# VH-VL binders against Protein TIC 22, chloroplastic (TIC22): the designs that were tried, part 8

Target 1, 202 residues: Protein TIC 22, chloroplastic (TIC22), of Pisum sativum (Garden pea) (Lathyrus oleraceus) (q9zst9)
Amino acid sequence: ATLTPNHVAKSLAGTSVYTVSNSDNEFVLMSDAEGAKSIGLLCFRQEDAEAFLAQVRSRKKEFRGGAKVVPITLDQVYMLKVEGIAFRFLPDPVQIKNALELRAANRGSFDGVPVFQSDLLVVKKKNKRYCPVYFSKEDLEYELSKVSRSSKGVGVSQHIMVGSFEDVLKKMELSEKSSGWEDLVFIPPGKKHSQHMQEVIA

## First folded at step 20 (VH-VL)

Design j3 (from y1 with heavy chain R98H)
Fold by ESMFold2, last read:
Structure j3 (fold): chain C 202 residues (1-202), chain A 120 residues (1-120), chain B 107 residues (1-107)
Amino acid sequence: as target 1 above (202 residues)
Amino acid sequence: EVQLVQSGAEVKKPGESLKISCKGSGYDFTKYWLGWVRQMPGKGLDWIGIIYPGDSETTYSPSFQGQVTMSVDKSITTAYLQWNSLKASDTAMYYCAHLSEFDFYGMDVWGQGTLVTVSS
Amino acid sequence: DIQMTQSPSSLSASVGDRVTITCRASQGIGTWLAWYQQKPEKAPKSLIYYAYSLQSGVPSRFSGSGSGTDFTLTISSLQPEDFATYYCQQYNSWPYTFGQGTKLEIK
């Protein structure tokens, strides 16, 4: 049996993104790049959502009085996505820069939301193992520095792998139980993995 | 597919009036802001202003306020840029451009340009 | 007005080179920055929007990064058709403003 939507959503607990809503608390939607469908924009940084709110207000009169930035958790976003609502993530630009620096020099653009992981960091709690996946390279580097003294200076990035959040979710959706993909947990920006693990598995 | 087609090149004398056009197709003309950009010979790009065809709301760059007039005719999906009295310094290439929803994708489609030459 | 300063003003490179063009804003603009390519006698073409997102139909050898005041356009492997002038543009605050341009010449 494949992993249920509820299991995938659980792995995303605790991470907030930010979007713009109208005065009736409905997502402000826009056309995608091809004009084929309506999408909601989800910013990983609140300041980016505030900047988008300013653009919404300046371009459409109906939003000048009541549009606002609202938080939404990734687990809630995932459940809305399985119900057919389309979203576009806007990652933290620092993490895009980190992703571009980690890729092979002759590859060009990075598509999607960067996520970071290290084989040196696997956490066991209550007879279960968890593979933490970070939205922030810096948070992963901090945790990695606690585990290995070989992670001095310029060598720290050699233990870090980068991937796309969207690709990881797709792999999780296609995976069977006991495949290892059920062991992933996503770590919110700015959070220590031990604190997060305590909160979500308590 | 969004498409913008501009009127042909113009040769004018100082003091004459001029109205150049930008016809939009392949989208709802009234739902998106449309911008005008100037490029003087051998120079970079300058924003002139933006207009919302739905209600004709305009916003001009300060250096162009009072120098030129933007307008639209919704019935033929056409935007206009107009001078009452041309100056030699108005010699430039003029582009119209489609602004995406909330400007998010930037100026994603450009017209081919209209060359305006003002000389004695 | 927010001033946009590009560096270098002109650059020569060979096919296959990795090319980097920078753009600096006089004040913070978040990620509201676009890059345009303009070939001689042609309209500008949109390459990058929102600092790091590739416009539809643009080859993946182009990439953008940065936020705040410092931004970079990179071509990972230069092709002959990339001969053009490149402009950055902020669209955070009106009036929107362009950089002065960077002319890329192929050796």
Scores: ipSAE 0.767, ipTM 0.885, lowest interface PAE 1.1, mean pLDDT 87
Fold by ESMFold2, fold request of step 21:
Structure j3 (fold): chain C 202 residues (1-202), chain A 120 residues (1-120), chain B 107 residues (1-107)
Amino acid sequence: as target 1 above (202 residues)
Amino acid sequence: EVQLVQSGAEVKKPGESLKISCKGSGYDFTKYWLGWVRQMPGKGLDWIGIIYPGDSETTYSPSFQGQVTMSVDKSITTAYLQWNSLKASDTAMYYCAHLSEFDFYGMDVWGQGTLVTVSS
Amino acid sequence: DIQMTQSPSSLSASVGDRVTITCRASQGIGTWLAWYQQKPEKAPKSLIYYAYSLQSGVPSRFSGSGSGTDFTLTISSLQPEDFATYYCQQYNSWPYTFGQGTKLEIK
């Protein structure tokens, strides 16, 4: 038995991304790089979605009035993806820079949405252990500074692993129960893990 | 496959008119902005302007306002850059480029360039 | 107009070197920054769009980062085919503008 789409979506609860809708409240779609599919853009930062809205308005007459930025949660996005709707994530550029700095110097570009994790953090709630996965390296660094003095400053990055959100989701979808992958929870930017766990696990 | 094929090199004298072309294929020509870029000999790149073939809406860079005219012929999927009176300073390589939807992917496809030489 | 300033204007490097080119905008442009490569007598080739995204077919040794006013292009291990001139370009606000270029030469 593999993990269900509803289980994966639950691990994503509480994280919002931003996209642009038209005057009919439909997501603004564009062609992917190959021109084969229509995709919606999902920005991790609201300001990036606002900048995209400005571009949409400047390039097509039908969007020069009525188009707007709208929030959508990652669990909703995941369920829409399961239903066959295509999206492209646009990560926070600070987190892309963080990802490039954490990887080996000769690895080159980073694909996907960065996520950050440390083996030094295990979160317990209702006598169950969870592995928190962060969208913000800075938030993870903050939590690590509370665990150990040696984890403060420049030494903190030595305990942080980086991966891609898309790759983590794929592994969760392919994993069986008791594999350890079912214990992941994603921590939204700007939230403490205890605050998020209280809201999601409760 | 998006392709842009430009007209051949031109040798002209100051005061002559000129119209160079950029033919698009492999996409819906009317749904994407097309840009023109100048590169003077040994120099960097300068934006001339962008045109939307669907309605011929144009936006020019200020340094090119009134100096060139962009136009399109949708029936043959071709864009044009035109001078009424060439100057020696118009000697340059001219590129057309495809702008992706909402410009998101930038100028993803470029024409091969048209060399324009203006000399007495 | 938003001025784009590249640094350095020229550099020499050897195959295998890690190379970094910077681009500064005169005002904030978010992530609407592209990088182009141009070899002599060829049209420019798109490398990076949206500050950090690789264009289709571009080798993964290229990477981009930055937002706001400060941006970098990095080549993690220089190859012989990478000797060219590199341009940044903002496409946040019209008129779109290019940097002056960075010529990357073989040592």
Scores: ipSAE 0.768, ipTM 0.884, lowest interface PAE 1.1, mean pLDDT 87
Fold by ESMFold2, last read:
Structure j3 (fold): chain C 202 residues (1-202), chain A 120 residues (1-120), chain B 107 residues (1-107)
Amino acid sequence: as target 1 above (202 residues)
Amino acid sequence: EVQLVQSGAEVKKPGESLKISCKGSGYDFTKYWLGWVRQMPGKGLDWIGIIYPGDSETTYSPSFQGQVTMSVDKSITTAYLQWNSLKASDTAMYYCAHLSEFDFYGMDVWGQGTLVTVSS
Amino acid sequence: DIQMTQSPSSLSASVGDRVTITCRASQGIGTWLAWYQQKPEKAPKSLIYYAYSLQSGVPSRFSGSGSGTDFTLTISSLQPEDFATYYCQQYNSWPYTFGQGTKLEIK
């Protein structure tokens, strides 16, 4: 019994991304880099979607009067991907920089949407264990600063692991029950894990 | 897949006209913007302008406005850069470049360049 | 016009070194920044688009980062084929503009 798509989608609750739609509320699609398929672009920052909208309008006349930025929730995006719709995420460039810095000694480019986790931050609620996974390294660092003051002497960033959101989702989809992967909860940018967990698992 | 093949090197005198070409293949020529870039000998790169072959819409960099004309012939998937009266300062390498959809992937394919030499 | 300033103008390095080249825009350009590699007598080759995305077929030792006005190209472990001139280019606002170039040479 592997984890269901609905379980994975629920772990994504509360995070919005932004895309460009036409006047008929259809996603603006483009060819991927290889020209093999059509993809929609999903920005983690609204200002990046607005900048993309400006490029869309500048390059094709049919979009100069009708295209707009629209929000979509990440759990809705996940369910559309399960239905076979192709998307590409455009992460917050600050988080890309954070990922590259954490990988600097061993790797060049980081691929995918960065997510951040620490073994020092495990939350128990209703007698169940949860492992928060952050889209923002800064939010994780803030939560860890409470622990590092208590533990004395260990640098906060030394306890932070980075991975790709896409890889984590794939592992969740392939994992069985009680594998530990069902314990993950994704924390949206700008939220404390306690607040988010009260909203999604209470 | 996408390929841009430019016309051969040109040696001209000041005051002469010139038209150099860039032939696109492997894609729908009418659906993507195409740009022209100048590189003076030993120097960096300057944008000249961009043209949309679908309707011939053009946008020139201010320093090139009125000095050169961009055009296309859709029937042979070819873009042109044209001078009515060459100057010695027009001596440079000229590249055409394919602009990706909505420019998102940048200028993903470049022509091989056309060297234009203008001397007496 | 948005001025793009690269630093350094030239750089000497050995195979295996980590190399960093910076590019500064005179005003905010978001993430609409590309990096190109140009070898002598060749057309420029696209390396990085959208500030941090690797172009198809480019080795993973190349990476880009930054947004707004400050951008970085990094080569994590320099290879012999990486000796070339590197240009940044903004494509946020017309006219699109290039940096002056950074020549990367063998030490």
Scores: ipSAE 0.729, ipTM 0.869, lowest interface PAE 1.3, mean pLDDT 87
Fold by OpenDDE, last read:
Structure j3 (fold): chain C 202 residues (1-202), chain A 120 residues (1-120), chain B 107 residues (1-107)
Amino acid sequence: as target 1 above (202 residues)
Amino acid sequence: EVQLVQSGAEVKKPGESLKISCKGSGYDFTKYWLGWVRQMPGKGLDWIGIIYPGDSETTYSPSFQGQVTMSVDKSITTAYLQWNSLKASDTAMYYCAHLSEFDFYGMDVWGQGTLVTVSS
Amino acid sequence: DIQMTQSPSSLSASVGDRVTITCRASQGIGTWLAWYQQKPEKAPKSLIYYAYSLQSGVPSRFSGSGSGTDFTLTISSLQPEDFATYYCQQYNSWPYTFGQGTKLEIK
C-alpha cells in the first residue's frame, strides 16, 4: 500500500509558508505558467509574500482593500492539495543559489523548492528509521557539523544531496510503506533537528 | 496562446502625428496589463508605460509623461500609442508587451515591434 | 528610478563555454527581476522571470539566481543560437527599468 495523505501531511508538520488571501480569507489565485489552471502562491519567506501582496494590490483594484498575507503550515497546504487546490511554491532564493552550487555545473536551472538531505543524519528511534530533509542548506550543515569533524567547506558538501521538494512529494505519494520514503521528515527552517524529531515521534 | 501583433513600419516627418497599434489575441484582453517599450537604434530598452484595457488606467514612465498617449479599443482588443507631434528623436522601434498576471511571469509575450522613422 | 547595471556590456565566448552575466539594482527589488534575450531585428524574448524561474520553452542550460540587488544569468553550455543581446529588467517598482544590455558574441 502507498503512503496515506495523512502520513505525508504529518511529515510536513511544523513548516510555515505564507500566502495572500482576500477579504473573505480565500487564497488569491492566479493562472499557472501554462494558463491551464488557477494556482495559489506559497512563499517560504514572509517578505516574498508581502512583496507579492503589494503587486496584487497594484495590479488589481479588487484586492486593494482586505487582502493580506497569511501563514499556513505545509501539512495544511498538503491537505488542501489533496482536496484539489493547486499551489506553486516560491522558495527562498538563497536556497536556490545553494542548490545550484551543489548541483553539477552542467544541469542548468533549478525547478522547485530545494530540499537538502544527508545519509549521515538518519536517525533511529523506537525501532523506526527517520530521514530528515531540510529546507535550509545551512540548517543541514549545522547538524552535520555535530556528527562530523568537518563542519565547513567542500568536504561537507559532498555529503549533501539536493532535490526538489515537489519531486520528493511525488515520490512519497507513489511509494510503498516499506520503501523507505515513509521515513522522510521535513525539518522546518530554523528549527533544531532534535526538537522537531521529538515532536514528530511523540 | 497569447499573441500581440503590431502595425507596420512608419515613415514620418517632424511635426506629424502618429498612432501605432498593438492587437492582442488568445487571451482576455481586458484582464491583463499591456505595456509599451521603446528601443532607439542600436540602444537598449526603455519603458514608456502600461495600460489596463479593462478600465483604461494608465501609468507612464516619467520620461514619457506628456510625450505620448496610450489608449485601447476593447471591442477590437487593440492598444494604441500615439504622438501629436513627432520629433526626430522619436525614431525607434516600439514594442508592445503583455504583462502576465500580477506581472509575476514578467513580460512573457511581445509584439514584433513597429519601426518608426522620423526624418526631414 | 531604479537603475539596473549589467556586467559586462559585451563578451566573447565559444560554443560550449559557461557564460555568466550579472545585473545589479540600485536598490532592493527582491526577486522581481526578469532576463530577456534579443536577437537582431527581433523582439525581446523572455528567458527568466522572478529571478530564477525558467520561462516555458527555454532550455535548461539557462539559469538565474539572486535576490535583492545582485542577480546572475548563467548559460551552462553556450550553443550557437545563444549569441544575442541579453537584458535584465526589474519589475518591482514603476517605472520598470532595463539594464543596458550585454552583447554576447562569438569568439
Scores: ipSAE 0.891, ipTM 0.948, lowest interface PAE 0.5, mean pLDDT 94

Design j4 (from i5 with heavy chain R98K)
Fold by OpenDDE, look of step 20:
Structure j4 (fold): chain C 202 residues (1-202), chain A 120 residues (1-120), chain B 107 residues (1-107)
Amino acid sequence: as target 1 above (202 residues)
Amino acid sequence: EVQLVQSGAEVKKPGESLKISCKGSGYDFTKYWLGWVRQMPGKGLDWIGIIYPGDSETTYSPSFQGQVTMSVDKSITTAYLQWNSLKASDTAMYYCAKLSEFDFYGMDVWGQGTLVTVSS
Amino acid sequence: DIQMTQSPSSLSASVGDRVTITCRASQGIGTWLAWYQQKPEKAPKSLIYYAYSLQSGVPSRFSGSGSGTDFTLTISSLQPEDFATYYCQQYNSHPYTFGQGTKLEIK
């Protein structure tokens, strides 16, 4: 059996993103590039959502009053499953830079929201494996510094794997139990690893 | 398919008036801002301004304020850029471009351009 | 108005080369930055929007990075069809100003 939506949602708990809502507390939607779908933007940085809000107010008069930035957690977003609406995540550009640096020199653009992980940070409790996945490379590096004496740079980067959040979610959804994908726990940016892991494991 | 088709090349003399056109198709013309860009021969891109076809709201670049007029006829999904009195310095390629919703994607579709030549 | 300073103004490179073009804004523009490609006697084509997102159909060898004031367009391995003039544009605030352009020529 594949992972349940509730399981996936639980792995996303605690991570906040930001979106823009109208006066009726509905997502402000935009068309995709092709004009075929409605897109809801979810920003990992509040400032990006604020910038988007400013643009929304500038371009559409109906949103000048009542539109606001609203925080929402990833698990909540994941469980929304609004028909006809696709969500697009806007990552922290710093993390895009980090992801690109970790990739091979000949790699092009990074598609999606970067996530970082290391086998060195896998936690086992009561014969259960937990694999932390970080939205912030810096947070991961900080944790690595506690378990490894490796210097910052090439040495540390060798222990860091980078992927896209979107791809990871897809793989989780398609995965079978005991495949290892159920072990993933997404660490909110800036949150203490130990604290979050305890909350999720509990 | 979203398209912007601009009117043909113009050859004018200084002092003459001119109105070039940009016809949109394949999308709701009234719901997206449309921008105009100038490119003088062998030079870079210059932002002229934007117009919202739905209500004809306009915002001009300070450099072009009072120099050109943007307008639209939404009944035929056509935008216009016009001069009351052309100058030699107006010689350039003029592009119209569709702005994405909330400008998020930037100028995602461009017209093919209209070459305007002003000479005595 | 926000000034966009693009560098270099011209660049010669060979097929297979890694190419980097820089754009600097006179003030913070977040990630509201686009890159365009223009070939001779053609209209500009959108390459990158929102600083790092590729437009549909754009080869993955193109990448954008940066935020705030400093931005970079990178072509990881230059192809023959990539020789063109490239422009950055900020659309954080009107007027949506362009960089002066970078002409990428074959060495």
Scores: ipSAE 0.790, ipTM 0.921, lowest interface PAE 0.7, mean pLDDT 93
Fold by ESMFold2, last read:
Structure j4 (fold): chain C 202 residues (1-202), chain A 120 residues (1-120), chain B 107 residues (1-107)
Amino acid sequence: as target 1 above (202 residues)
Amino acid sequence: EVQLVQSGAEVKKPGESLKISCKGSGYDFTKYWLGWVRQMPGKGLDWIGIIYPGDSETTYSPSFQGQVTMSVDKSITTAYLQWNSLKASDTAMYYCAKLSEFDFYGMDVWGQGTLVTVSS
Amino acid sequence: DIQMTQSPSSLSASVGDRVTITCRASQGIGTWLAWYQQKPEKAPKSLIYYAYSLQSGVPSRFSGSGSGTDFTLTISSLQPEDFATYYCQQYNSHPYTFGQGTKLEIK
C-alpha cells in the first residue's frame, strides 16, 4: 500500500536535468570511482553539462564529432532508474553552498542534491493541500517574503530546512498512502510554485 | 590494487641525460590519461603535462615544452619522463598520477615519487 | 594560463577548530576544481573533486564549495592528522594549474 512509481514520477514533473549523448543519441557513460559500473552524469545546470561535453570531446577521439548536451526530465530519469539504468546527479554548486550554510556548525560535507522546504508554505489547489519542495533556496526565500509583510529580510531564511533529494525520494517510495508524503510537489529552479502547480495539476 | 610504482632516486650532474619510469598495474593502462607533476624542494606542485597511453598523444604545460619528453611503452604498462640535458634547476621530486575517465575524479592515483638531484 | 591563488599561505590552528582555506582562479573554471592534502615526504592525496564532491575514504569533516572563480575548503573540526599542506588545482583547461599551497600547522 506504498506509493506507486508512477505517483512518485508525477511529483517530479517539469524539472529538467542535462546529460551528454553520443552521435547515436546514447547517453555517454563513465566508470564510477571504483571502476565497478558505468554511470550517466545528470547536471542540474546546463552549463555544467556543456563543460562536461568539452571534457568528453577533449579526452576521447570517438566523441569529437556528434556528442551533444541533451535535456531530460526528472520523471523520465526516475522511470529509467526503475528500469535499472545508473545515474549520478551533479547539483547546482550554489545550492551546495546554501546547504552547507544551513547545516549545524559542527557538521561537514553535504551528500546528495539539496532540496529546501519551509513549514510556513502550504499551497492549495482543487481542494487539496501540497507541500512545495524547492531545488532553489532563493526561489523559496522569494515566496516566503511575499507571504509575510513584516518579514522582508534575512529573517525569512530562518524558517528554511534543507534535506537530500535522494532521501526525500526514498521516503516517498517507502511511505503508505495518506502518510502526507503523497502531498509533496517538487518546484523546478526559476519557477513560482503557483505557475508550476498550474502546469502539473490540471 | 590500482598502483603506480616509480623508479628509484637519481643523482646526476648538469648536462647528463635521464629517463625515469612510472609502471601502472591493476587497471587498463591504455584507457586513462597519465599526468606528471614536479615539486621543487620546499615548493608547491607544478603541472608538467599528460600523455594518453593508447596512442601516445601528449599535452605539455608551456613552461615544460621542449624541456622534457613524456613517452609510454604499452607492452610493459610503463610511462617515462626523459631529459636530454639536465640542469641544476631540474632538482625536484617528480610524481606520476592517473587521471580518471574524462578527468572527472581528478588525479585519483599517485605514484610514490622519484627524487632527482642535479648538482655540480 | 589560469593562475590559482590560495589564501592564506600559512595558517595556525588548534585541534577542534573550524578551518577555511580559499582558492581564487584568474578566470572562470566552472566546478573543475580539486583539493589535495600533502604530508611531509608523501605524495599528495586527493580530498575533493569537482569543487564539492568528497573523494572516496575522505572524512566527512572535509567539505568543498564554490564555482566560477572562488572556492573554499573547510575542515569542520580539526583533527591532529589534518596538519598538512593543502593545494587547490583547476582541471578545466590545459595547462592544469595548482595553487601555491596552504600550510596548516599546530598552534
Scores: ipSAE 0.770, ipTM 0.889, lowest interface PAE 1.1, mean pLDDT 87
Fold by OpenDDE, fold request of step 21:
Structure j4 (fold): chain C 202 residues (1-202), chain A 120 residues (1-120), chain B 107 residues (1-107)
Amino acid sequence: as target 1 above (202 residues)
Amino acid sequence: EVQLVQSGAEVKKPGESLKISCKGSGYDFTKYWLGWVRQMPGKGLDWIGIIYPGDSETTYSPSFQGQVTMSVDKSITTAYLQWNSLKASDTAMYYCAKLSEFDFYGMDVWGQGTLVTVSS
Amino acid sequence: DIQMTQSPSSLSASVGDRVTITCRASQGIGTWLAWYQQKPEKAPKSLIYYAYSLQSGVPSRFSGSGSGTDFTLTISSLQPEDFATYYCQQYNSHPYTFGQGTKLEIK
């Protein structure tokens, strides 16, 4: 059996993103890149959501009054996705830069929200394996510094894997139990690994 | 398919009036802002301004304010750029471009351009 | 008005080269930055929007990065069809100003 939506949602708990809502507390939607669907934008940074709000107000008079930035957690977002609402994430551009730097030479653009992980940070507790996945490379590096004598730079980077959140999520959804994908735990930006893991394991 | 088709090349004399067109198709013309861009021969791109076909709201670049007029005819999904009195310095390629919703995707579709030549 | 400055104004490169073009804004524009490609006697084509997102149909060898005031367009491995003039544009604040352009020529 594949992972349940509730299991996936639980792995996303604690991470906040920001979106723009209208006066009726509904997501402000826009056409996707292909013009096929309506999507909501979810920003990993509040300032990006604020900038989007400014554009929404500027381009459509109907939103000049009651539109606002609203925080929402990723687990909630995921459940909405399961219900059929489509979203596009706008990652922290710093993390995009980090992802591009970690990629092999001569690679092109990075699509999606970067996520970072390292086998060195896998933990086992109570006969269960946990694989932390970070939205912030800096957070991951901080944790690596605790387990390795390697300093920041090439020495640490060789132990960091980068992928897109969207791809990882898709793989989780398609994975079977006991495949290892159920072991992933997404670490919220700026949150201490130890604290979050304690909350998840508890 | 979303596309913008502009009117043909124009050869005019100084002092003459001119109105060039940009016809949109493949999308709801009234729901997306449309931008105009000037490119003088051998030069870069100059932002002229934007117009919202739904209500004809306009915002001009300061350098083009009072120099040109943007308008639309929604019934035929066509935008216009016009001059009351052309100058030789108006010689350029003029592009219309569609802006995505909230401009998020930038100018995602461009017209093929209209060459305007003003000479005595 | 926000001034956009591209660097370099011209660049010569060979097929297979990694090419980098930069764009600097006179003030913070967040990620509301687009890159366009223009070939001779053709209309500009949108390549990148929102600083780092590829337009549909654009090859993955193109990438964009940056936020605030400094932005970069990178072509990981230059192809023959990539020789053109490139422009950045901010659409954070009207007027939506362009950079002066970067002409990429074959070496």
Scores: ipSAE 0.901, ipTM 0.947, lowest interface PAE 0.5, mean pLDDT 94
Fold by OpenDDE, last read:
Structure j4 (fold): chain C 202 residues (1-202), chain A 120 residues (1-120), chain B 107 residues (1-107)
Amino acid sequence: as target 1 above (202 residues)
Amino acid sequence: EVQLVQSGAEVKKPGESLKISCKGSGYDFTKYWLGWVRQMPGKGLDWIGIIYPGDSETTYSPSFQGQVTMSVDKSITTAYLQWNSLKASDTAMYYCAKLSEFDFYGMDVWGQGTLVTVSS
Amino acid sequence: DIQMTQSPSSLSASVGDRVTITCRASQGIGTWLAWYQQKPEKAPKSLIYYAYSLQSGVPSRFSGSGSGTDFTLTISSLQPEDFATYYCQQYNSHPYTFGQGTKLEIK
């Protein structure tokens, strides 16, 4: 059996994103890049959502009054996705830059929300395996510095893997139990690894 | 397919009036803002302004305010850029471009451009 | 008005080269930046929007990065069809100003 939506949602707990809602607390939707469907934008930074709000107010009069930026957690977002609401994530552009730098020199664009992980940060508690996945490269590096003497440079980078959140999520959804994908835990940006892991394991 | 088709090249004298056109197709013309861009010969791109075909709301760049007029005819999904009195300095290529919803995707579709030549 | 400054104004490169073009805004524009490619006697073509997102049909060798005031367009491996003039544009606030352009020519 594949991972349940509740299990996937739980792995996303604690991470906040921001979106724009109307006066009725409904998501402001826009056409996707292909013009095929309506999507909501989810920003990893509040300032990006605020910029989007400004554009919404500027371009559509109906949103000039009552529209606002609202926070929402990724686990909540995921459940909405399961219910059929489509979203596009807008990552922290700093993390896009980090992702591009970690990739091979001959690689081009990065699509999606970067996530970072390292096998060196896998933990085992109560006979369970946990694989932390970070939205912030800096947070990952900070944790790596605790387990390795090298805190900077090529040495640290060699232990960092980068992927897209969207791809990871998709793989989780398609994975069977005991495949290892159930072990992933997404670490909220700026949150201490130890604190979050305690909350998740508890 | 979303497409913007602009009117043909114009050769004018100083003092003459001119109205060039940009026809949209393949999308709801009234629901998306349209931008105009000027490119003088051998030079870069200059932002003129935007117009919303749904209600003809306009926002001009300060440099072009009072110099040109943007308008639309919704019935034929056509936008216009016009001059009341052309100057030699108006010689340039003029592009129309479609803006996506909330401008998020920027100017995603461009017209082929209209060359305007003003000389004595 | 927000001023956009591109660097360099022109550069020469060879096929296969990694090319980097920068754009600086006079004030913070978040990620509301677009990159356009223009070939001689042709209309500009949209390459990148929102600083780092590729338009549909754009080769993956193109990438964009940056936020706030400093932005970069990178071509990982230059192809013959990439020789053109490139423009950045901010659409954070009206007027949506362009950079002065960067002419990429063959060495």
Scores: ipSAE 0.905, ipTM 0.948, lowest interface PAE 0.5, mean pLDDT 94

